VHH binders against Mitochondrial mRNA pseudouridine synthase RPUSD3 (RPUSD3). Designs and how they scored, part 4

Target 1, 326 residues: Mitochondrial mRNA pseudouridine synthase RPUSD3 (RPUSD3), of Homo sapiens (Human) (q6p087)
Amino acid sequence: LGVRPVPEDAGFGTEARHQRQPRGSCQRSGPLGDQPFAGLLPKNLSREELVDALRAAVVDRKGPLVTLNKPQGLPVTGKPGELTLFSVLPELSQSLGLREQELQVVRASGKESSGLVLLSSCPQTASRLQKYFTHARRAQRPTATYCAVTDGIPAASEGKIQAALKLEHIDGVNLTVPVKAPSRKDILEGVKKTLSHFRVVATGSGCALVQLQPLTVFSSQLQVHMVLQLCPVLGDHMYSARVGTVLGQRFLLPAENNKPQRQVLDEALLRRLHLTPSQAAQLPLHLHLHRLLLPGTRARDTPVELLAPLPPYFSRTLQCLGLRLQ

## First folded at step 4 (VHH; framework vhh_gefurulimab)

Design a3R (from g19a with T98R)
Fold by ESMFold2-Fast, scan of step 4:
Structure a3R (fold): chain B 326 residues (1-326), chain A 123 residues (1-123)
Amino acid sequence: as target 1 above (326 residues)
Amino acid sequence: EVQLVESGGGLVKPGGSLRLSCAASGFTFSNYAAAWFRQAPGKEREFVSAISWSGSTYYADSVKGRFTISRDNAKNSLYLQMNSLRAEDTAVYYCAARPGYEDFYSSHEYDYWGQGTLVTVSS
């Protein structure tokens, strides 16, 4: 932990630069508030402990619908014997009193992201909702809003990110790779044109709080879309290394020639976050499915908004950077 | 132990029909999307058909109207009814499963795979 830097601004006089940091900057207020990883699942969880954690993560129950605020780091699926959301659905269903109606996933995000997961004990309800989400995407109406903290500030305050993406097996891992000017053959071989909307909510300390709304579905789409804006998501240890910097200027490196690397943050950002380089290398992905829009019970009913609160480490990052969700 | 086992493959004449079955064990099949992929000699694995865990179906253009995918969650089974078979349908057919709700076409999205069953369409 180093001495915090004196604020840099255009004022005159050296004495003014010795003013205390604003109260909204990251504060050391007790053991939990000092920990950058508060809210992560404990390592070596038992099956029973995972079920208990997921039961505590229920944010809404309405008829057959159960909504979870999924912890970062919990995979939805995995290898046989691995603890995943799917592997514990029978036990979770029993713990919630659903003996004859097992929960099924309607919508979930990947292991590294946190936030809303929509489950249903009724297959017919799940099918209806899945069709609703598919039709909304085809009509370019966003139903999901993610919150992300980015290293760097996008040049535009809002806009569209379009990219053709493919999955490629590189050095033992499946990675999302952008494709310039995809041919008809590329599209037939699985290259997908992807689209996301973004809006900058707040900026501070060289970082941005961004809302992201995907209008297509592709593995790691939002992480790669932010990399293409030269503003990788904080905690993105898979794709952030594709953004290079020389003398303060950012540029995109070819994905095919670059192995995934733990994210490296500059000294000023490390000081603001009160992190060592080794702690920053363990920082969880700051990508959170914050809001989902669902149809009302009847076609005439108003849409239902589901919200997942930010995990503690995410809120700590916002406080350290002076960013507000409003 | 996750396992997918295909059956029902064989030799059939052009214009004939076959029904493939896939038995799932070691996981909660009802929570997974399932698909059929095929691979002809010297070619890459290609998408044939998929069914979401909620019953929505997806088909490759080459099989649309000829093949029908279905599932029976009570029996942990996936089926592919193949009608009006053509010589170009000759391939090893693979059963695959994943959590997947909105993109079913990419083989890279599927976590679990069967051993495959050979379908030969020849006179």
Scores: ipSAE 0.013, ipTM 0.416, lowest interface PAE 8.0, mean pLDDT 81

Design a3S (from g19a with T98S)
Fold by ESMFold2-Fast, scan of step 4:
Structure a3S (fold): chain B 326 residues (1-326), chain A 123 residues (1-123)
Amino acid sequence: as target 1 above (326 residues)
Amino acid sequence: EVQLVESGGGLVKPGGSLRLSCAASGFTFSNYAAAWFRQAPGKEREFVSAISWSGSTYYADSVKGRFTISRDNAKNSLYLQMNSLRAEDTAVYYCAASPGYEDFYSSHEYDYWGQGTLVTVSS
């Protein structure tokens, strides 16, 4: 459960109310403690506790379609015995009263991102929607919109990010690495040309609220695309170290010499976020699958919009930085 | 010139075992994630199992504990060891490869596909 514990020595009636109304609307003062970020899954969840958390995370249910707002840090798939979304689908299906058809994943964000997960209890519906998303991507029509908070402000207010990416194993970690001018041989060796659209929707305190629309699928694509813009996502402890600064000027560092490490934020940004350096090292990735567009029932019907509200820690970050989602 | 060729399918009794193989050619298999999908008559294609290029494995809940996916990069081959087979495992099994996508559950994210091999589980 994520509810704040009442202090042991709370007097009769003294802990019933918060000092300021509305409760929990702004958390902008002092350190938050060792587990400062509301909306994260508790550590050491049981299978039953995870199912309960996911049931509480249902944001829409319409016919065979079940839409979740996935918490950050929950993997979709994983190793045998690992607690993942996929591993608890049978229990989640039973919890939701589904009889003969187990939920299957149609569309999901990766482990480190939060946001929309589209599930279906009907295999035909799942297949139809998966084909729709693939067709839209091939036609370069964006269906998924992510929200991200970046350290730094992109030079352009909107544009396309194109990069050839490969997956490389460096010091026991699988990392997404850019490749310049990939050959046909590189493509056959797993290098993929990737494309994302971005739009800056708000700026403040040296940070930006950015909408990202991927038009290709590759591991950590959006995080690496923002690194290539020299504006790493807040909470990106995998790739943010690839952006170096000398005399206020940012530049890209080589992957082989810049291993994953906890993101370090400057003193001004820490002050704005009301975080200590150790708290900032635990900052969850601020990358959220906010919107999905589904096809209408008939060919000329308007698209159906699915929205996942931002996690509490994400909303807190926006409040601290003076950023507003339009 | 890019090919994935499945083999090892056949008729087996409930409770029996089969080992499927997939031979890759025309690309550097070791740099790709690979997966098995299946399609039963009249049904949608479904995820069975996947293995990342680094060897991490993923399984559909319906086959977990019964099936084992493995790869041999020296032989450019993918395998699926199927144990304790059930009638509902009857399907055409497809080998698929992708250059390191995050999600292994959607058939639409894979770039290369084999022709399929039929597995029939009946008494």
Scores: ipSAE 0.013, ipTM 0.500, lowest interface PAE 7.4, mean pLDDT 82

Design a3V (from g19a with T98V)
Fold by ESMFold2-Fast, scan of step 4:
Structure a3V (fold): chain B 326 residues (1-326), chain A 123 residues (1-123)
Amino acid sequence: as target 1 above (326 residues)
Amino acid sequence: EVQLVESGGGLVKPGGSLRLSCAASGFTFSNYAAAWFRQAPGKEREFVSAISWSGSTYYADSVKGRFTISRDNAKNSLYLQMNSLRAEDTAVYYCAAVPGYEDFYSSHEYDYWGQGTLVTVSS
C-alpha cells in the first residue's frame, strides 16, 4: 500500500510488487451462509455507517490526496436519495478534519468492482491529475491495473482484447453487448471501440489470476472482455451466462438470448473454494482496482504507484485456488 | 466531425433563472451520456450535472434542487434549467458527451466537449 516509484515505461508493473504469501490453509470453520463474505458492506447501511466504513477504508493520505479501498457494491454515483460515494463526500470530508475543503472524486472503479478511489481536497490537484489521466489514455499508456480471478484459463498468457461495445436496454436492465464490424453510423450512434490489455499472473484449479488494464472507458468493459476470452470473472452474475459449454468446450452465446443469471460453478471448483452452489450464487465480483500510476512531483519525475490491498474474500479465493499475486 | 455548441448564457440577478442549451451535430445523442461542467474565474472545472442515455440524472450537491438537466434525443439537444441562481453559480458552463458510460462524475471520462457559455449572476 502507499505511493511507490515506478519506471515510466512499465507495463503491468513489476511482478515483484507483491510479496509472495506463504501457503496457509483456506478458511474451513463454519459455513459462509450464516455470514456475508468477509469484506462486503452490510445490505442496509445508514449514511453514518457508510461514512464510518469509508473512513476505515482510507489506505493513504498525502497532502490533499486521500485514497480509499472501496468495497464491492458501492456505487460512485446514483439516483437522487441513493447512498453513494458521491452523496456522502461532505460527511466524509468532515470526518477527516477537512473543515473548509470538500473532497472531490478524481478516479474510481465502478459499483461492481472493489479497489482504489482517488480523492482530492484541492481542486487544482484534482484537475492536474485528471489531465494526466486524460493524456495517458489518449497516448494509450495504461494508468490503472485491475486484478481478476477468472473461471477458465485464457488461451494466451497475455495480449490485447479489442471489441466494439454498445449499451442495450433489455427487460429493465442496461447490458453491454458486443457489435461485430460496426459501421460509421453505429459509432455515431454510441457504439464504442474498446481496448484492454491482459496478462495471466498465475493459474490453478482451472482458474486464472489476471491483470487487466483498460485503455478505454465503457460500462462493464472488463467483465465483457473476459467473457469474450471465454473466461468470465468469478462472481460475474451479469455476463457469465453468455459463456456456454458443450462436452467441456466453451462457446460464446448471443447476448439477446442469454439474460443475466447467477453464476454457476462446476463441482470441482465448488469443492476447491469450499462453497455450496447457493453460497457461490452470492460470490462478489472478483474484479479489484489494485494499482494506479500517478505523475511524480515534477513533470520529469518517474510515475509513482498507489496500491490497494485485496479484499478478504478475494484473498481467500486466491488461497483456496493456490494462486499468488506476485 | 462531431461538435457540441452551448447557448443561453447571460447576465442574471440572484434568484433569477436561465436555461442553457447544448446542440449536438455530426452524431446522434442516442446511447450517449451527457453532462454539464462549469469553471469559475480562477478556479478548476467542476461537475454540475449529468444525464444517462436512459434519462437517469445526477447532480452536484451544490445545485441539487435548483438545477434540472434534461435531454431531447429527437432534437439532438441537452438542456440545463437553472433556478434560484446565486453569485457562486457564476462560471463558464460546458457541455460534454461520452458513449456507453454510467459513471460520469469526472471530466477525464468525456470524449466530446463544447466551447462553453458564460453565466454571470450579479446584482
Scores: ipSAE 0.460, ipTM 0.732, lowest interface PAE 2.4, mean pLDDT 83

Design a4F (from g19a with P99F)
Fold by ESMFold2-Fast, scan of step 4:
Structure a4F (fold): chain B 326 residues (1-326), chain A 123 residues (1-123)
Amino acid sequence: as target 1 above (326 residues)
Amino acid sequence: EVQLVESGGGLVKPGGSLRLSCAASGFTFSNYAAAWFRQAPGKEREFVSAISWSGSTYYADSVKGRFTISRDNAKNSLYLQMNSLRAEDTAVYYCAATFGYEDFYSSHEYDYWGQGTLVTVSS
C-alpha cells in the first residue's frame, strides 16, 4: 500500500508506569470509618460496649487461662465510676460463661502500652504462673517480648541497656529518672539497677522497629531505656522531650528541664506518617507486649508461646515507614 | 479516687503489741499486692512485709516471727500485727499497693502509697 502509518503515541514515553506497590505504602484516605489511630478504644464507650470490646480481644483460651490483647489507653484500675479492666472484670467473666468473681489478673501491661494480658479463672494456676515469672526474672530468662517503633535508629543493632532508675515527684507527676553512679544509700532508698535487652528488627525513614525484653521491673523502664539510646518510642509524650537535637546531633537533656510534653515529630516524618502535628500529639504509645512465654504442661516441656497481634494504628505506622515485623 | 489510709499507730512499750490497719478505696484491692514499709527519722525507707494478691507473704529478716501481715478483701483492708516490739521498730509505717507480681522488696514496685502512721516503741 505504500503509505507509512503515523504513530499514535508520538510525543509519549514507551515505558510502562511504575506498578503500585501496597507494601510499604501508607494512604491518608481509606475505607469508610478509617482513621490514623484505628484500634484505639472509642471515646465515651459504655460499660457494656467495653465488655464486648474486651471479649472480642480474647486471643487465646486454654483451660483456666484467658489471654487478652489489651487496647492502648485502657487503665487497669481507677476511681469509682471510671471504666477500667478491673471495673468490668465481673461482667467480662459472665460474658465468657464464668462466675462473676472467677477471673483474676495474672499479668497486665500498663495503661499506655498495648498487648498481652493474662487472666486465670483458677487461683492456684495464677499463683503458679506468678512464681514462674518471678523465677524466670531472677534467673534473667526473658519471658516477655515487646515491639516498639522508635524515633531514630539505635547506634547498635542489638545490645543491653543498663540504667539505675528512681521515681521522682516533679510538678505533680511521678516520673522515672536515671541516676548516675548510684550509692549504696541510693539503692536502699529505692533506686534500682535496671536491665533490658534490645534488638533492631528493621529500619526505615529514620525510625526503627525494635524488640525489647525487660529483665528487671521498673515503672516506664522500656520508654526511658529507649530515651537513653537517644531513640524515644513513638507516642511517648512523657519522656521523649528528654532527647534534644542541635545541628542534627541528638543528646540527653538535664532531667530538671524535662517536664512531660507532647512528642513533636519532624516534618519529613509527619509527611511519611500522613499526620498533622495535632494528630501526632495524640499518637498512641507504640509499645506493644507482643509475645509471652509460659511454662509447658510438664517441667521438661517446651515453653508455650502466646502472641498478641499488633493494633491497627501500629501496623499502619509500620506500613507508612516501610518496616516489617518478621 | 484511689486512696490508702493507715491507722493504729501509737506509743507502746518494748515487748508490747500493736495492730496497724490500712483501708483501700477507689480500686479492687483483691487484685493488688500490698505491703508495709517503714522509715525511721534520718534513716532509709525499708521493707517490712508484703502480701501478694494470692496470699503469699514475705517478711524482712528483722521482723520474721514477730510481725504478721494479713488482708481482708471483703473489707478492702490490709493489716500488720506487730508483736514483741523493739526500740528499733520505731518508725513511720507506710501502706503500699501495686499491681506488680514480681519483686515485693523494692518500693519502686508500688503504685499507691498512704501518708503513714507513726509507731514509737519507748519505755
Scores: ipSAE 0.000, ipTM 0.234, lowest interface PAE 12.0, mean pLDDT 80

Design a4I (from g19a with P99I)
Fold by ESMFold2-Fast, scan of step 4:
Structure a4I (fold): chain B 326 residues (1-326), chain A 123 residues (1-123)
Amino acid sequence: as target 1 above (326 residues)
Amino acid sequence: EVQLVESGGGLVKPGGSLRLSCAASGFTFSNYAAAWFRQAPGKEREFVSAISWSGSTYYADSVKGRFTISRDNAKNSLYLQMNSLRAEDTAVYYCAATIGYEDFYSSHEYDYWGQGTLVTVSS
């Protein structure tokens, strides 16, 4: 009582209703407010602050296995003296009470992506998981599911993206370049045929929430695969510029003629995201390793699922676009 | 300061043997997968062999049964025992290391690389 809901069949006809004002736009809503970069690591982060951030990023801990939700922009490895996940593993191990065994990386998401990182304090457990992932890859079984927000909506609701890719050094930068009709010689010389499965989960405001499952591994594969669908990932400042638009029609530009550029979003999308062009040029890559399948306790057991929650900036983007993961 | 330094290359006759070594420094070698790649004159780098941090080994079909990859984590070293060498094995051999990756065939998975050591198989 006291509440005056209008259930679907509670009354006759269409009743005039006093409707509540819709909740505010993303800039006025919730704890994220007007913070498009919430969830990124602070600039000038100290070693101790990084360890604290990683400790807070633990999403699962089962026996020797420690699972992190890696923030975007944190490199796994780097030059001596750089703050990387690897460089702080001794301090992280100490902070987690692992006295005799140091954590080792079993599986990590790419540097620019966020999401699941699997660590183990037990070499035997790491070996078992390594064999599982290697076997799954040879069997073409997806173990990893990424979430991405794309600029544009794929023509199909799901499908497979196949592309031959090579790494090419162009103007001081290593770029992933698609190869059309690769020769047998090309394949033998390092051109790799790559495959990803995609599924559109939701669409809104000219954007899509997409699940991506790589069935092969190649540098920047998922970003380039979405570019080949003419739907670059939001925050992709390396490859998005390969997608050109003329009078509303999208097309691919050659990698050798179109160097990496900060992503430019159209006015309607900027308004929807409540971003300036300058802010959009600083958006983190909206590519998140969301789900990872691990083997069960016994070889024949059902795989177990690990999930990493989306970063705050990613969730804000979804809220602004009216997209839901489930 | 992360470095991989190869040694053991040289001139060998067809049917001969060589053992390549790679010394790792500046990182916890046991936490890395490691591999040998090679590059023949005028060609791109190709996969030769890889070993996971757990000791699982992988070989290119062209070297399977002739080459053996091994590691010694106590010595921070990677080895490649090359037997029954052929003229087509002539190449610069590179040591490479990567963290936590499961695909050992792609050179782009590897974060650290040595400078290479030349192996020439010629009569």
Scores: ipSAE 0.016, ipTM 0.254, lowest interface PAE 6.7, mean pLDDT 79

Design a4L (from g19a with P99L)
Fold by ESMFold2-Fast, scan of step 4:
Order: C-alpha cells, then sequence, then structure tokens
Structure a4L (fold): chain B 326 residues (1-326), chain A 123 residues (1-123)
C-alpha cells in the first residue's frame, strides 16, 4: 500500500479518491435525440423502475442506516400520487429486506441537487441524527459539503456568503429573493439571515469547482449565494438569469424584473463542454451533496464521514473543463 | 412574540373524523411552510403532513388518502382534516413552521412549534 495525500480537512475538504481518475479529455456529445448526459433519471420512470434505481444507488448500509446517492431531478416529497423518494420508501424498504422496518428520511437535498440521502429504519436513530445536524447548524459547525461547478470564478478563493433571504411569489413562480438591511420586524415576517462557507478548489475555462457548506437552511440558498457572487451554478435555470453581462462585466439584475429562464452559456464554454445551446438548456444542476459528517455511536467515538461519488454528467463536465477534486 | 396554538383534539371512535387547527401569531405565517407532526406514547416524534408556502402538500404514507392538510393565510391558520381514524393514529399532534422546505419530514428543521393537542382513537 502506497502513501497517498489525505483528503482536505474534515470541515471543508472532499475525498478525491472516488473521483480522481485522470483522463484529460472530454467525451463527445451525441447528436440531438441521444442521451447526452449519463446518470440522469429517465423521464417516464415507473414506480418499480425508481425502486430499482434507488436500490442500485445505495452507497452504504450500517445497522439501521441506509445511505443513497440520489439522482438529480428526483423530488424528495411531492403532491399525492407524485413519484418521489418519500412515496417509494415502503417498496425500497421491502427490496432491501427491511420487512417491518420502514425507512424514513433523516437528511436529504432538494429535487434539483444530487448526492447524499441518509435514511434510517430506526426512528430513535433518525431522531438522534436529526438533533445532531440541528445542533451542529446552530453551533455553526458544518456537517454537509456540496460540490458545485460555477459559470465564472469567484473573486476570493474562499470566504463566507451572508444574505437575508425571503420567499416571494413572482409572476406564477416561487422565488428566493435577497433582502437588504432586514429589520427585526422583517425577521418575524419570514426574512431569514443565511450563511454559507465556500472554497474554490480548482479553476479552468472560466469556471470553478467550488465546495459549499450551508450553515443555515433556506430554499435554493446555495444557488442564490453563488448568484450573489456573480458565479451561478451550471444548470441553474431558476436563478442564473439574475446575473447580467455587458462586455464581459457581470452584475446583478433586480429579481422583480428577472423571470426564471434556461441558462445561456457563452460560445467558448459551449465549445469546451461539447454542447449545443439547446443541450445546455437541459443541463442538470451541477450541485452535489458530496460529504456528510455523522457523529460516532458514542459521544467519545470518532466522527464518521459519508461520501457520495459525483454523477457521470458531473464528472464529464469536470473532464471537459480540466477540473479535479484534490 | 412567536406562537403556534393547536386545537381540535379529543376522543373519537375508530372510523371517525376530527379537524385540527393551528393558529399562528407574532410572525407572517404566509411566508412559512407548516407541518403536522405526532408523537405516540413511548415513541419518537414522526412526520404526518406538510404544506409549503405555495400550497404544495406532503403526506406520510400511513395517512395518505385519509388526512388532508390545508392553510388559510388570511386567518394565519393551518388545518388537518383527519378521516377514517385508526387506533394507531392516537398521539399528541404538533403544529410546526419553517422558512426552509427541503426537509419537511425532519422535525429538527422546524423553527417554531406549538405545545400539542391530544388525539385519542379508542372505542
Amino acid sequence: as target 1 above (326 residues)
Amino acid sequence: EVQLVESGGGLVKPGGSLRLSCAASGFTFSNYAAAWFRQAPGKEREFVSAISWSGSTYYADSVKGRFTISRDNAKNSLYLQMNSLRAEDTAVYYCAATLGYEDFYSSHEYDYWGQGTLVTVSS
């Protein structure tokens, strides 16, 4: 066994071993009508096919804990009759041999992100872990690390992003909107002060591979935080249009005058990614819950690190841009 | 002063119905997602149903087709219509509110909680 570099620190680093395989070249995109992005869930998936896909997505099993690498585009919860992670938990539980022990969700990211989902067949274990995550967040100790690919390179190599955010219904769409100088009254009216840590781990072709650690919970927080850095996440078709460009200079547009629209990438980036504009309009959100820190079984035990490998389309994007996790 | 107050709990026979209400005060309820959780004697608190600020609804599999969550933002109120009640629905029911909505099923992600209302389903 050889000596290899350890992953970056446990609070902000990622484990590169599962994603480090160098190739140096980008795979060619297929013609229109082909599946250009490997790893995406089929659009007309049956309930049974979804259960099979989730069983194949299990990355760890330890006692009552089952960890999934959730595909992008799968909702966690939804309306009655909608096909979601939550809706298939009984069938998934049966497929994993958990007869009278139904899985419940402990920790998951939203529909558009991919990555770690923590499930438990034991309600007591779920409650303990949920308390752990809440206490860690209140103590501003990061437990979740996301990987994102951004259009543009943040001006600082690392830092904190702070923004007061509110939910607003604008022209038939539910949007996360920044609020300047929120008052104490604004906080009671639903405005929340949000905080994320970020670190740029690699740059190439005008893009960055960024690690993001949310220290507060708010809808679309990480996407909006990157928009506020003028570096929207690749595949962000909800908020990327808030970043305007004039002669290469980036600036924020008012949210009230900026409806969600499919992300438009410049010609050089399209060439690098081997994508047409119409294919880029279908690019999945490049936001992946890569690492999650769990407490040990006892208070004195060493914390446990859970890692989800990047989806194939994400790895393809990194290869095309010459970006690597370290 | 932020407050959530539940009402409508009581004793009901199996197959019966109850409607729970939750009155919110001290904050702008319409900006929050809201949920019902329950805790049976000797068990952990479990998710029952949630409604986003946009009106999307979510249900635990054990209550789908029997329970209906709704909200009235003009009255700062959340409701849970419970039909076809079973003995296993016996629990203290809690109203909860959060600005986040990705983790509706996790009780620990909710910012505000009521004190609960007891529902007993027994013959």
Scores: ipSAE 0.000, ipTM 0.238, lowest interface PAE 13.4, mean pLDDT 81

Design a4V (from g19a with P99V)
Fold by ESMFold2-Fast, scan of step 4:
Structure a4V (fold): chain B 326 residues (1-326), chain A 123 residues (1-123)
Amino acid sequence: as target 1 above (326 residues)
Amino acid sequence: EVQLVESGGGLVKPGGSLRLSCAASGFTFSNYAAAWFRQAPGKEREFVSAISWSGSTYYADSVKGRFTISRDNAKNSLYLQMNSLRAEDTAVYYCAATVGYEDFYSSHEYDYWGQGTLVTVSS
């Protein structure tokens, strides 16, 4: 709901705090019970239908800046002929009344995550904001806050996650793999040191609502960072299988031995979520770019806040698990 | 030590073709994604095309069907075949490489950059 001044302490947004429900109330009746994955893009969407959906997803417009709440599953870039955010920017620009100014992407959540996408019709503004975000990350000042629901509860209520990561192509899939004690040679071979901050906001039913703030950029960083905490993100069908369990105790399996598998949830969690195993295998990734901090108008001004509300399936999951914001 | 060196730019007529090359050295290019960006006089850098280290290709809508990105890891090289060139393709073209960044659109997420090669499309 528009740009807001930012207090020193971070928050999700007032809308979520005001939607408190009694613990454990997830009914099979009504919209949540009837449509467990409400808020996903329809299959076989036309180009015109995608443009209409993106128009409806506009959260904020301020001067040249257009902010979208991107649905899960929409890729930002893609192959020729693929329907992506980039491929429809000309049509979206026209639909928003921008004649000579085509929108360009300033910052976006990736395909599998939902949430904020910041666009600009002014190239100079886009460049300035991209530099701001890069400089903030290099100074270890987080500008992006993601919300995630995890299978399991992190041992610490907050902290930093550091991991050296590399990409491997295995069986037609690009996988993010942790590397222990990387050398300079490893760095020149493509290993990147990554950093995220996390904070547990709420816990319930063996799950946690977690805020994640990435301070580096790497494919699947937040998903892999939560796997390293032994708490994979719900809907993570790529990396969740790297967490093994023996006699109720969790441990990390070697990535080499863990090919991507649809996430399998235990019987108690399936009952709490009112999902069958087949439905759980189709659960969208519960990772949402909820908050972005933009620079103030003057150098000494407090940053301003952009918020994207949680998608319906995400809110349903929180309700089923009895998870609330503090 | 680390270098990306572009070549193949020049002056062509509308409808003509050019092939740009980028030579990588000082790092293991085969493990990096690579991209072409361009910057027209007085404008910001624009995404043109990217290729993942696994060979998946991505294109800006304005160049789709006209440009083809490719790589040769044995030669540590990146290429951009440009066909049906238009006046609006006039720009300095930059080669860039990165690891772990899958969205490809932001120039600020690339680790290594070349110095650029000028392409002028004029009658």
Scores: ipSAE 0.537, ipTM 0.773, lowest interface PAE 1.7, mean pLDDT 84

Design a4W (from g19a with P99W)
Fold by ESMFold2-Fast, scan of step 4:
Structure a4W (fold): chain B 326 residues (1-326), chain A 123 residues (1-123)
Amino acid sequence: as target 1 above (326 residues)
Amino acid sequence: EVQLVESGGGLVKPGGSLRLSCAASGFTFSNYAAAWFRQAPGKEREFVSAISWSGSTYYADSVKGRFTISRDNAKNSLYLQMNSLRAEDTAVYYCAATWGYEDFYSSHEYDYWGQGTLVTVSS
């Protein structure tokens, strides 16, 4: 929710209250009435309504930097005439009183994820920060931390996920597909080696709250990396079907034999989430860019932390499953 | 060897048109998103337009309605049709390609770059 220096001491911070969070029911209905998931962007928004929503989503302003908590489903860039974050930046800049200074995007997650978007009204600041993120990624120093809720619990409590990925056009959709033992020719023809770090924060009801830190950039990388762990992200209607189950044992199905289809959750999980199968088919992707590390103002300074609170539907899911974000 | 080679730049009068081309070699171009960036004298490199491997297009507000990006995967080529040119469009134009098709606006995330082609809009 704010900007602060990265903690140096493990375990130093605000003391936790001596209170047990009750395990129990969560309510299905949210503030949107008929909508089971609060925090989703309304369909068919006008340009003015989107600007108002984004202004309300500002979580931090410091100097030229403006940080948003982007709703799930909003594309950053898009087709000509499409309503996107990029397309409304002039109007957003005016609404925030920037006038002669137009916001530009420094860092953002893709359409399907929610969370942090870093904007700058100063081109020089944007350029410096973009170089910082690129350098950190190449040095394998994580700057972005995502929160995800997975269907299933990873076998390891933490680790690295490595996969060679390619884009493949299958039955009218562009899908991210793993490649075994990519050759030098495969790499030259666009197969990219990808890396993510993961850490299990909490487990409950057969699900896990996982932190993910991508160290490479590839479309749908985090979703596919979790599928490779046999623990697809909740709300992943593109790749979750690649995880098959026989006699309680999970295994990976080949991408070429498995089209995208709405995620199917087992009966026990549906009961815990208070969702019907039809409602679960509409579950938003539970992947949220929660934390970004910025460089300090000087080389000697500690990095600065930006945080975006979880969307209401995400918090509801955690409450239903008895999971707590630390 | 991976290469992007731009061509088609030149001198044109205000209100005129130019078509830029970018020839890709040494990689499977169809698997990459591609973009045009420009850099005016004394200024930072700025986003102009991008096209995903699936053909989705993206434009900077300053060029929207005047410029059209397109690709020909059979010819490993990227194009920028520039119409209604203005003095402020004067810049070196760069072709770029990226493996990831997210963050099209960030020049720092592009994997491959051409050497640039100069466009001068002047009477």
Scores: ipSAE 0.000, ipTM 0.141, lowest interface PAE 16.1, mean pLDDT 81

